# Designs tried in a protein design chat: VH-VL binders against q9h9l3. Part 186

Target 1, 176 residues: q9h9l3
Amino acid sequence: PRKMVAIDCEMVGTGPKGHVSSLARCSIVNYNGDVLYDEYILPPCHIVDYRTRWSGIRKQHMVNATPFKIARGQILKILTGKIVVGHAIHNDFKALQYFHPKSLTRDTSHIPPLNRKADCPENATMSLKHLTKKLLNRDIQVGKSGHSSVEDAQATMELYKLVEVEWEEHLARNPP
Key: E = the ipSAE of ESMFold2; O = the ipSAE of OpenDDE; V2 = 0.75 times the mean of E and O plus 0.25 times the DockQ between their complexes.

## First folded at step 10 (VH-VL)

Design n85 (framework fv_nivolumab; at its last look DockQ between E and O 0.68; V2 from the best seeds 0.59)
Fold by OpenDDE, look of step 11:
Structure n85 (fold): chain C 176 residues (1-176), chain A 124 residues (1-124), chain B 107 residues (1-107)
Amino acid sequence: as target 1 above (176 residues)
Amino acid sequence: QVQLVESGGGVVQPGRSLRLDCKASGFTFSDYDMHWVRQAPGKGLEWVAVISYDGSNKYYADSVKGRFTISRDNSKNTLFLQMNSLRAEDTAVYYCAKEGYYQSSAFLRYFDYWGQGTLVTVSS
Amino acid sequence: EIVLTQSPATLSLSPGERATLSCRASQSVDDYLAWYQQKPGQAPRLLIYDADNEATGIPARFSGSGSGTDFTLTISSLEPEDFAVYYCQQYDNWPLTFGQGTKVEIK
């Protein structure tokens, strides 16, 4: 069996009107929720919108932030060969300009058994916050100060663990 | 600039089918979940359906479930709504709507951009 | 589904006056609440998202407040172009739902 890690990224707005999502923080945790990686990351382009309301990113976080190219190398080294768990994880991979093999990817936003367990529609995409509250009775992403990517990655891993056996069996029968 | 242009509306008899198109431009279409929202004449807004960025996930309002199919072609920046078994109560202006941006784990299901709408009239 | 109830149904005011529109949810939607403006023959336009965040390009006279079940859209001083129908919309849970609308008309 392969090792599992969970990833969550925060993005800021770059480019015209800040509509380009650029990686500004990345957190990776192991199966037990231990933090393997948590860094602020400096985008290669000027930040137009910190999106602090959701990202939690502020200007002072960028002062000693890790340059994107360096951070990307560090992150990819951690992810390579592992099963990577995330929520709407395509956004994280896009921000990283990296795409993990589908067979080694687990997106908790697209796991019908997880939604069913939470009494949610199986074919609807539910937020991490909602699923975490329903299934873990825990509040995340509270307030207006922005998300904690560490907290979100940990929650994602815990959610996946609830359906891991069932889902892995499903994937074995129905490989991507 | 973001633009959404609906087409395909018209007059159709009950029980018939109709397909709506929505052509998107001014943004990376394949990065966003897209929605259909409708408005009956003189009435309020009703959410109809959503499709994920890659088309892998779809969800519908109960009022259209089993009759409508949402789809997309990202290579053509186009959103579709196949409407089958149309009923009089489906008469409405149909809007395609762009979902607002979101962080990786938080979906913000508000609509920052709308098309001009296309009118669908179901009558005998 | 989460039901959003707007009040009043119609608000008759004069230009320059303050408009206060209410939106009540049947259950808590946290701050996942948006406001839209719709003029006759036009598509809705986003005004406020996340209960109190002003959308890009929206005049400062528009503001949103509230959380949980009670929300308010305020227009500090009505301009002639502000007379329209206003809708609230929750995006806390499926299905997405709108209020029935409040019509702001000229007194």
Scores: ipSAE 0.377, ipTM 0.798, lowest interface PAE 1.6, mean pLDDT 93
Fold by ESMFold2, look of step 11:
Structure n85 (fold): chain C 176 residues (1-176), chain A 124 residues (1-124), chain B 107 residues (1-107)
Amino acid sequence: as target 1 above (176 residues)
Amino acid sequence: QVQLVESGGGVVQPGRSLRLDCKASGFTFSDYDMHWVRQAPGKGLEWVAVISYDGSNKYYADSVKGRFTISRDNSKNTLFLQMNSLRAEDTAVYYCAKEGYYQSSAFLRYFDYWGQGTLVTVSS
Amino acid sequence: EIVLTQSPATLSLSPGERATLSCRASQSVDDYLAWYQQKPGQAPRLLIYDADNEATGIPARFSGSGSGTDFTLTISSLEPEDFAVYYCQQYDNWPLTFGQGTKVEIK
C-alpha cells in the first residue's frame, strides 16, 4: 500500500497589510506520528505580520530559518508519490506553491464519515481543534502562544486513522 | 480594490423564488470560501450560507436549509443564492461576504469585505 | 449554537468621550471574534478580527480586547463618524453568529 504522511504548515502575513499567507513552518509526520520534517522557513518576501497568536512564529525563528526555495524542494521530495493527509490542506499546498494529485490527497476537514463520527453535520468544515477534542479527547492549540505544526500534523494523522478503512474503500469505488 | 456587487433583489409573494448574484473583483475569487449574510429591516445580522472556494462543499443556516441553494461560478467570479419557497421572514437585505486571509488548520471566518446588499421583500 | 449578547443595547455619548462596548459569548470562542461597524444604509465594515487585531484602514482609536467569553470594543475618543451600530461575530463554531448590536448615538 502507498505510504502516508500528514502535513501541517504555519503561515505569516506578507504583501500589502500582511494579508498574503506565506509559509514559515512546515511539519511532516509519518503514519505512526514520527516527525519526518520540521523546519522554520524564511519566506522570500518581507514579513509584515508574524501572526504569532496563531502561527507561533516570532522574529527569532526566522534568523536561521531555511530559505523557502530550499525548504520547498525538501518538502516536495518527501510528499512525492505519497498519500498526503492534512486539514484544509489546500491552504498548505497554496503556501507551498504546489498542488498534490487529488487521488493522493486526504483532507480531514472534508471527510463526511469523520464528521459523522464526531456527531457533526457531514458537510460542515469543522476545525482541527474541535474534531481532535471530540474524537481523540485531546486539547491541541492550547493557549495564546500559537499553534504547533508538529502537534497539528500528528493530530491530523490520528483523526484520519479513525476513518481510514472506510474512506480508502470509498475513494477506491469513487475515484476523484 | 476588492468589490462585491449583489443583484437580483426585488418584491415577491410568499412561496415564490428569486436568484441573487454577487459579482466579485479585486481578488482571486477561487481562493476564498464565500458567504451570504442577511439583515431584516431594523434588525441584526444573520449568517445564511457558505460555499467552499471550489464549490465542493456547502453549509446552511437551519432557517434556510432545504429552501436555499448557494453556488458559484469561478470562471465568472460570481456567487449565487437560489431562494425557493420564500417566506415573509426571509425579507432582508442580503449581503455577500468574503472571508479574511487563510491559515493552515484554522478557519478564520470573519468577513473583511461585504457587498452593498440587495433587498428582498416577501409580501402578499 | 453560540449566543453573543452585546451590552448596552444603546450607548448615548458625546464626541470626544470614550466608548466601551461589551460582547459576551454563551461558551468560549477562544480568540475567534470580530467586530463590525454599520452605518444606516451601508454594509457592515470590519473593525477588529481575532479579538484584538485592527482591520486594514481602521483608525487607531478602535481597539479590541478579551478572549474566551468576554470581549470589549473600545473607541478611545469618539469622532462624529463613529456614531453607528456595532456588531460582534464569533467564528469558533457553526453556525456563525452575531450579537444583536450596540447602537452608539450622539447625546
Scores: ipSAE 0.736, ipTM 0.902, lowest interface PAE 1.7, mean pLDDT 93
Fold by ESMFold2-Fast, scan of step 10:
Structure n85 (fold): chain C 176 residues (1-176), chain A 124 residues (1-124), chain B 107 residues (1-107)
Amino acid sequence: as target 1 above (176 residues)
Amino acid sequence: QVQLVESGGGVVQPGRSLRLDCKASGFTFSDYDMHWVRQAPGKGLEWVAVISYDGSNKYYADSVKGRFTISRDNSKNTLFLQMNSLRAEDTAVYYCAKEGYYQSSAFLRYFDYWGQGTLVTVSS
Amino acid sequence: EIVLTQSPATLSLSPGERATLSCRASQSVDDYLAWYQQKPGQAPRLLIYDADNEATGIPARFSGSGSGTDFTLTISSLEPEDFAVYYCQQYDNWPLTFGQGTKVEIK
């Protein structure tokens, strides 16, 4: 079996009026929740909106941040060949400007059995916060100072582990 | 320039079907979850349905479950709402609505752009 | 289902006056709240998102505040074009819900 990691990114607003979501932090954890990577990342474009309430990112974090091109190389080296778990993970891959094979991607916002365990509609896209509260009885993304991508990645891995056996069997029968 | 243009509204009898289209332009349509919101004449706003960016997840308001089907064609930048078994209570202006920016594991389901709406009148 | 209650239902004011509109949620919606303006015959227009962020192109006289269950939209000095219906919307949980609206009308 391939090794498995979970990823969560934070974005800041760049481009006209801050409408573009650009990568500004990335956290990667292993199967047991240990941190493999956690760096602030400097976008190549001017930051218009730090989106601090959600991202937790402030100007001070950008001073010594890893330039996007370098961070991307480091991150892709960790992700390549592994099963990558995330929540709405296509957004993280989009911010990384990266294509990860569908067969090695696990998106906890698109796993009907996980929603079913949480007593939620099977085909609704549920937030990480609500699934974590329902299934792990834990509050994440608390407060107004921004989210922790480490906390989000750890919660995402724990959620996936609840359905891992069932979902891997499903994927083996129904390859993406 | 972001634009959403609805079409397909009209007058139909109860029990009949109607399909609404929403043509999107000025943004990468395939990156966003899309919604339908309706407003009965002289009343407030009511959320109707959502479809994920890739079409794999769909969710509906209880009032339309089993009767309405949301779908999309990303190659044509078009959102659809198939309305079956229409009732007088479905009479409303139907708006196509785009979600705002994304923030990784947080879903920010406010609507930064709306179409101009298309009127559906269900009367006998 | 999270219910949003807006008050007052109607706010009668003159141009130049401050308008304060309330939106109360039946349970906490954190900061997942938006405000919209709607004029007769038009689609709603986004004013405020994430409780207190001004949408692009919105005049500085509009501001949002609050968190959890109690939210306020403030218009610091009413202009003639501001007389409209205002709706709050929560996006913390499904189904997405709107308040019933507050009509701001000329006194």
Scores: ipSAE 0.818, ipTM 0.924, lowest interface PAE 1.1, mean pLDDT 93
ESMFold2 (binder alone), look of step 11: mean pLDDT 92; pTM 0.943

Design n86 (framework fv_nivolumab; at its last look DockQ between E and O 0.71; V2 from the best seeds 0.61)
Fold by ESMFold2-Fast, scan of step 10:
Structure n86 (fold): chain C 176 residues (1-176), chain A 124 residues (1-124), chain B 107 residues (1-107)
Amino acid sequence: as target 1 above (176 residues)
Amino acid sequence: QVQLVESGGGVVQPGRSLRLDCKASGFTFSDYDMHWVRQAPGKGLEWVAVISYDGSNYYYADSVKGRFTISRDNSKNTLFLQMNSLRAEDTAVYYCAKEGYYQSSAFLRYFDYWGQGTLVTVSS
Amino acid sequence: EIVLTQSPATLSLSPGERATLSCRASQSVDDYLAWYQQKPGQAPRLLIYDADNRATGIPARFSGSGSGTDFTLTISSLEPEDFAVYYCQQYDNWPLTFGQGTKVEIK
């Protein structure tokens, strides 16, 4: 099996005016798209804004959610030493309060060859839904009930696999 | 408190260059994609350019591609717009604008804070 | 490019009246839509984001609704300070675009 996983997180708004993005769900899938982790996570701070349109999080999901400290430990155990793929993954790492080595990080929002395959400007930050539609002919993040972090993580892994060979070769010749 | 302060505007002749600066304070500048938006006198708002939090990604409106360059210096909390080959049509108030909160599954490119604007007049 | 069309161009009303402003997108923008207020000589001020969320400090008389291609900004009872130009903005796809604006003026 490959030492590569894909991650997608959902955040809720905490802190003053709900402007702080706090982790409220995390999904991790393996190379083949199988779910390794998928938990609702209870932030240590009061939730001001569930951001349900994007997060899919509602009050009911917080009742049996895993406390942040425990969830963080579980997640980091899965990520440590692996190549981690994500879309705008710096936001996920920020919410996890975690530093993952750049040499083991793959961000599908910052891979010029991927944008070129999608016939998009190579240095623009494209949304996951647009890249997935253009390259995989699949609609994700559909409807108003919020995004599925499992669906997003699976799509992210599939997108990375389209450029994996050429991008890994590029990184080997041009270490970050 | 969040503040964005633009500077560098002025009156210049067609074909010349100007650099606009935007000094940010009151938030972690290096966490946010930043934008420039302009408004010609008596007209509406026009999006100009964006640069990612780390400077590695950027994009421009077709009207300015090849002439304008967006850049940032996270150590100085400063956003820049280098404007070359200026045209009369570039006359506008230029606003520095900050994206809203970040959400992993969505890019929320609305502008929760704007600078006061700096006027650029391209005239002979 | 996604075109946003605002209507009416000008809305003449008296204080206390309800204002209803329309923004129509040339294709679906889901809920990636914001509304701004701008007064002469000032920078725009965020009113509504994600189609229906009021920005911090914005009075309850302002509300947003709609999704996809048809959006509405409603001011339930106009105050004197509400007479201004209003812009919608989509952020579903590049390039980011604004509507041409609706001017709300005193009758």
Scores: ipSAE 0.840, ipTM 0.931, lowest interface PAE 0.8, mean pLDDT 93
Fold by ESMFold2, look of step 11:
Structure n86 (fold): chain C 176 residues (1-176), chain A 124 residues (1-124), chain B 107 residues (1-107)
Amino acid sequence: as target 1 above (176 residues)
Amino acid sequence: QVQLVESGGGVVQPGRSLRLDCKASGFTFSDYDMHWVRQAPGKGLEWVAVISYDGSNYYYADSVKGRFTISRDNSKNTLFLQMNSLRAEDTAVYYCAKEGYYQSSAFLRYFDYWGQGTLVTVSS
Amino acid sequence: EIVLTQSPATLSLSPGERATLSCRASQSVDDYLAWYQQKPGQAPRLLIYDADNRATGIPARFSGSGSGTDFTLTISSLEPEDFAVYYCQQYDNWPLTFGQGTKVEIK
């Protein structure tokens, strides 16, 4: 559906010892997995740790990256009024310094029917990698060059589609 | 400066209950998933339970499922472990543990800070 | 559950020597592996995360390597404060598990 998007972000380390997570890439896909947004983003703070093993971010990516405030504005325009799907999506919202309405938020890390389909305990917070392997027979996040936020957002949307009818009905009966 | 301070340990008889507290400071407690890890005397480390940053999700090791309840109060920066139906094999030092930084789609569940531990002894 | 087997159980070495500690996983854990040091009466201290990243404040003599199922912690030249027990931990899948430990002691 045209009113639903999936989001995934990559973060770098800022602040003392690089322990603050700051947004450095964001990808948004539509219901069909088409890329609506995919930008490298320059954090407003000095980057201490690129976290490249996970983020895929290197210094060259930051040279012409979109400044955080501009990127945030672009991203929020896409998210406003839409159902937003993500995996552990609160982390993405924290990096964006944004809170999306709970009624329009879907978190594939916390959907009991999805865990049941994967033969996992309903309350276990399963990784995107494991759910994708179990339910879509796909390997994502392969190699040591870092995660692709496009690949991850696409996988997240495909996972949600597996339980969409059931979960949307559940939420209609049980508004958050 | 990150600090985690456990309390509530002691000596109890089998079948009894005990509650452990972990007071956190020096970081934004409500940003992090929190864990309990235990270590029986002279033995290695065993993961016990996790609770999500907002308290909405939790998961347990099989050895404690149905007997232990993990919870948190973010307004008091406190993590709890309610231990019911205690057994001799639950005798251990119990540590409160904090995950490192968060990263998209990767749950990096290594523990960058640990409390000093509180000893629970279950014996007749 | 994923079993981590550490070897050897005990390493008897002198200060200045190189220590090599192994951790083998019963199935692939990719790079989701950490190493901890624990001294008597103390909590564990994080040394290495993500298989080969040194934690904050950890001296350069500590290094981690490996991926998948076979991992190594190396201490290039033992200092007196390095004689302790070392644990590996995987965080690829639930439940989180630790190895049984390798004790590094003075000989």
Scores: ipSAE 0.697, ipTM 0.894, lowest interface PAE 1.9, mean pLDDT 92
Fold by OpenDDE, look of step 11:
Structure n86 (fold): chain C 176 residues (1-176), chain A 124 residues (1-124), chain B 107 residues (1-107)
Amino acid sequence: as target 1 above (176 residues)
Amino acid sequence: QVQLVESGGGVVQPGRSLRLDCKASGFTFSDYDMHWVRQAPGKGLEWVAVISYDGSNYYYADSVKGRFTISRDNSKNTLFLQMNSLRAEDTAVYYCAKEGYYQSSAFLRYFDYWGQGTLVTVSS
Amino acid sequence: EIVLTQSPATLSLSPGERATLSCRASQSVDDYLAWYQQKPGQAPRLLIYDADNRATGIPARFSGSGSGTDFTLTISSLEPEDFAVYYCQQYDNWPLTFGQGTKVEIK
C-alpha cells in the first residue's frame, strides 16, 4: 500500500480587500502523526489580511518565511505518489495551486461513515473541530490566537484512521 | 464587486414546482459553498439548503427535505433551487447567500453577501 | 437544532442612545455567531461575524461580544439609519439557525 500523509494549510488574505486566499503555512504529517513538513510561506503578493484569528499568522512569521515557489516545490515532492488526507482539502490544494489525483485524495469532510460515527448528518459537511471533539474527545482550534496546522493535520489523520478500513473498501468498490 | 441576483420567483399553486436561479459575479464562484435562505412575509430568516463548492455535497433543512433540490453550474456561475410539491408555508422571499472566505479545515458558515431575493408565493 | 432566542423583541430608542441586543443559544456555539441588519424591503446585511468581528465597511459604533451561549450586539450611539431588525445566526452546527430578530425602532 502507498504511504499516507495528512496536510493542513493556513491562508492569509491578498488581493483586493484581502479576499484572495494565499498560502502562508503548510504542515504535513505521516501516518503516525510525525511532522514531515512545517513551514511559514511567503505569498507572492502583498498580504492585506493576516486572518490571524484563524490562521495564527502574524507579520513576524513572514520575515523569514519560505518563498511560495520554493515551498510549493518542497511540498509537492512530499505529496507525490502518496495518499493525501486532509479536511476540506480542496482549499489546501487551491492555495498550493496543485491538484492531487482524486484517487489518492482523502477528504475527511466528505466521508459519510465518519459523520455517522460522530452522530452527525451523513451528507453535511462538519468542521474538523467538531469531529475531533466528538470522536477523539479532544479540543483543537481553541481560542482566538489562530489554528495550529500541525495539530489540525494530526487530528485529520487520526479521524481518518477511525474509518480507514471501511472507507478504503468503499473506494475500492466505487473508485472516484 | 460581489453580486448575487436571484430570479424565477412568482405565484404558483400548491403542489406545483418552481425553479429559482441565482447568478453570481465578482468572485470565484466555484471556490465557495452556496446557500439558500428564505423569509416568510413579516417573519424571520430560515436557512434552507447548502451545496458544496463543486456540487458534490448538499444538505437541507428538514422543512424542505425530499421536496427541494439545490444544484449549481460553476461554468455559468449559477446556483439553482428546484422546488417541488410546494406548500403554502413555502411562501417567502428566497435569498441566495455566499459564505465567508474559506480557511482550510474551518468552515465559516456566515453569509457575507446576499442577493436581493426573489418572492415565491404559493396560494390556491 | 440550536435555538437562538433574541431579546428584547422590540427596542424603542432615540437617535444618539446606546442599543444593547441579546442573543442566547440553547447550547454553546463557541464564537460561531453572526449578526445581521435588515431594513424593510432589503436583504440582510452582515454586521458581525465570529461573535466580535466587524464585517468590512461596518461602522465602529457596531460591536459584538460574547461566547458560548450569551451574545450581545451593541450600537454605541444610534444613527437614524440604524433603526431596523437585527438577527443573530449560529454556524456551529447543522442546521444553521437564526434568532427570531429584534426590532430597533425610533421612540
Scores: ipSAE 0.441, ipTM 0.826, lowest interface PAE 1.4, mean pLDDT 93
ESMFold2 (binder alone), look of step 11: mean pLDDT 93; pTM 0.945

Design n87 (framework fv_nivolumab)
Fold by ESMFold2-Fast, scan of step 10:
Structure n87 (fold): chain C 176 residues (1-176), chain A 124 residues (1-124), chain B 107 residues (1-107)
Amino acid sequence: as target 1 above (176 residues)
Amino acid sequence: QVQLVESGGGVVQPGRSLRLDCKASGFTFSDYDMHWVRQAPGKGLEWVAVISYDGSYKYYADSVKGRFTISRDNSKNTLFLQMNSLRAEDTAVYYCAKEGYYQSSAFLRYFDYWGQGTLVTVSS
Amino acid sequence: EIVLTQSPATLSLSPGERATLSCRASQSVDDYLAWYQQKPGQAPRLLIYDADNRATGIPARFSGSGSGTDFTLTISSLEPEDFAVYYCQQYDNWPLTFGQGTKVEIK
C-alpha cells in the first residue's frame, strides 16, 4: 500500500477582473492529521481579488509568501507516488497545474458509500461542511474570516477513513 | 467571451421524447459542473439537473428523476438533456447554466453565465 | 428542501427612488445566496453572489446584504432599465432553489 496524504488549497483571483483562480495557500496532512505542509503561496500574477471570505487570505499573508514555482516543487515532491485525498480535488490539481494519476486519487466529494452513510443522495456532490457535520458531528468553515485549509484537509482525511476499507476494496475490483 | 447556446426545443406530444443540446465556448468546459434550469411560462425558475465536470456524477430534481438524463461530451464542449416521458407540466424555457468557482472546499453553485434558452412545449 | 420567500411580490416605484427587495430562507444558507435580474424575453443575469459580492459589469447602484436566513437586494437609485423581475437563489444545500420573484415596476 502507498502512503496517504490529504490536501486542501486556497485560491485568489488574478488576471482580468480577478477571473483567474490562482493558488495562494496549500495545506497537506498525513494519515493521522499531522501537518506536513502549510504555506502561503505568491502567485506569479498580480492579485486582483483576495476572495478573503472563502480563502482567508489577506495582503499581509503575501509579504513573505513562497513563490509559486518553488511552492509547486515542494508540494509535488510530497504528492508524487502517494495516494492523495481531497474534496473536489481536481480543482486543487488545476491550481497546482499538476496531473495526479486517477488510480492514486481519492475524492471525498465523489464516493457513493460516503454519501450513503450521511443519508445523502449517492450521486450528488455534497459540500465538505455538510458531510463533516453529518458524519463527524463537527462544524467547520465557521464565520466570515475565511476557511482554514488545514482544518479542511484534516476533515477530508477523517471522512475518507470512514469508508477507506470498503472503498479500497471497490477500487481493487473496479480499477479507475 | 463565455457563450452558451441551447438548441433542440420544440412542440411535442405527451409521452414523447426530446433532446436538448447546449454548446459552450470561451471557457475550459471540462473544468466546470454544468446545470439545466427551466422556467414555465409566466412562472419562476426551477433547477432541473447537474452533471459533474467529468460526467461521472449526475443529480436531478425529484420532478424529473427517472425521465430526464443529463450528459456531456467534453471533446465537443457540449451539454445534453435527454427528456423522456414528457408531461404537460414539463412545458418551459430550458436554460443551460455554468456553475461558479470552487473556493476553499466550498461549492459555489450560483450561475455566472446562462444560455439564451430554448422553449419546450408539451401539448396534445 | 429550503424554501426562499421573496417580498414584496411587486414594487411600484419612480425612477430615482431606492428599491429594497427581501429574500427569506426557511433555514440558514450562511452566505450561499445569489441574486438574478430577468427582463421580459431574456435569460436571467447574475447580479450578486455570495450574498454581497457584485458580479462583473454590474453597476454600483446594486448591492446585496444579509446572512443566514434574511437577505436584501438594494438598488440605490432606480434607472428605467432596472424594470425587471428579481430572483434570489440558495446554493447551501440540494436541491438548489429559487425564490418566487419580485417584480419591480417603474412608473
Scores: ipSAE 0.765, ipTM 0.905, lowest interface PAE 1.4, mean pLDDT 92

Design n88 (framework fv_nivolumab)
Fold by ESMFold2-Fast, scan of step 10:
Structure n88 (fold): chain C 176 residues (1-176), chain A 124 residues (1-124), chain B 107 residues (1-107)
Amino acid sequence: as target 1 above (176 residues)
Amino acid sequence: QVQLVESGGGVVQPGRSLRLDCKASGFTFSDYDMHWVRQAPGKGLEWVAVISYDGYNKYYADSVKGRFTISRDNSKNTLFLQMNSLRAEDTAVYYCAKEGYYQSSAFLRYFDYWGQGTLVTVSS
Amino acid sequence: EIVLTQSPATLSLSPGERATLSCRASQSVDDYLAWYQQKPGQAPRLLIYDADNRATGIPARFSGSGSGTDFTLTISSLEPEDFAVYYCQQYDNWPLTFGQGTKVEIK
């Protein structure tokens, strides 16, 4: 078995009319939910829209934020060779401009047994908020001041642990 | 410039099949979940089906479940709706619709772009 | 299924007047609510997303407000091109649902 971590990223709007999503925060937790990495990240492009309602990012967080290139190096050092868990994790990898092997990737938005445990349609893409409420009886992403990527990464790891044995056995029989 | 162009609509008899295509351009098609929404003549909007960016997840309105199949070909930037066992009540303009963006572990499933629609008429 | 109820069904007003359209959800949808405008023979056009964010290119006279179960679309001063049908849509949970529509017509 390999070491396992969970990741969640926050994005801000850059580019024309703020329509491009650029990395502005990344949180990584270990199997037990302990924080391994949590930094605000300065995009190389001008921030047009902080998307604060969702991201929780404000101008003050950018003042001493780690430049993208440096943060990316630190993050990739943590992820390389590990099983990485996320929710709709392709968005996080896209923001990091990073390719992680499919065999070491676990996406809690694409695990039919997890949906089944939640009494949700097996093949629907369910939000992290709804799965966490149904399966862990916990409210995350509460309020209008933005989401916590630490909270989201911790919830994601706990959700994966509910189906870990079953899903790892499935992947051994059906390699990606 | 984002564009969605539907095709494949027409007049068909009950019990027959049609396939609708939606050609996308102006955005990275493989990054977005895509939807079909329909509207019966003179009526409101009804959500029909969704497919995830990678084609793995699919979900359908109860009214079409078991009869319609959504699929996509990311290499061709094309979304499909295979419509089997068509009924008179399936008569509608069918729209291809693109999801908004994914943000902070939230799926924002509003439709920022729509196709022009293609009319499907099921008549005896 | 989350049911969205729009009121009134029809709103008859003159250009220059303020239009206030209501959308009520059968259960909380937080801020996962969008508004669309539709003209005859055309596809719907996104006006507002996330309850109160105006979509790109949408004039400032359109505004959205509300959260949870009670939402409002306001057009501060109707222009001739604003006479259309308006739909709300929730995206908090599956299946995605739309309101039945409010027709804003010229008096």
Scores: ipSAE 0.814, ipTM 0.923, lowest interface PAE 0.9, mean pLDDT 93

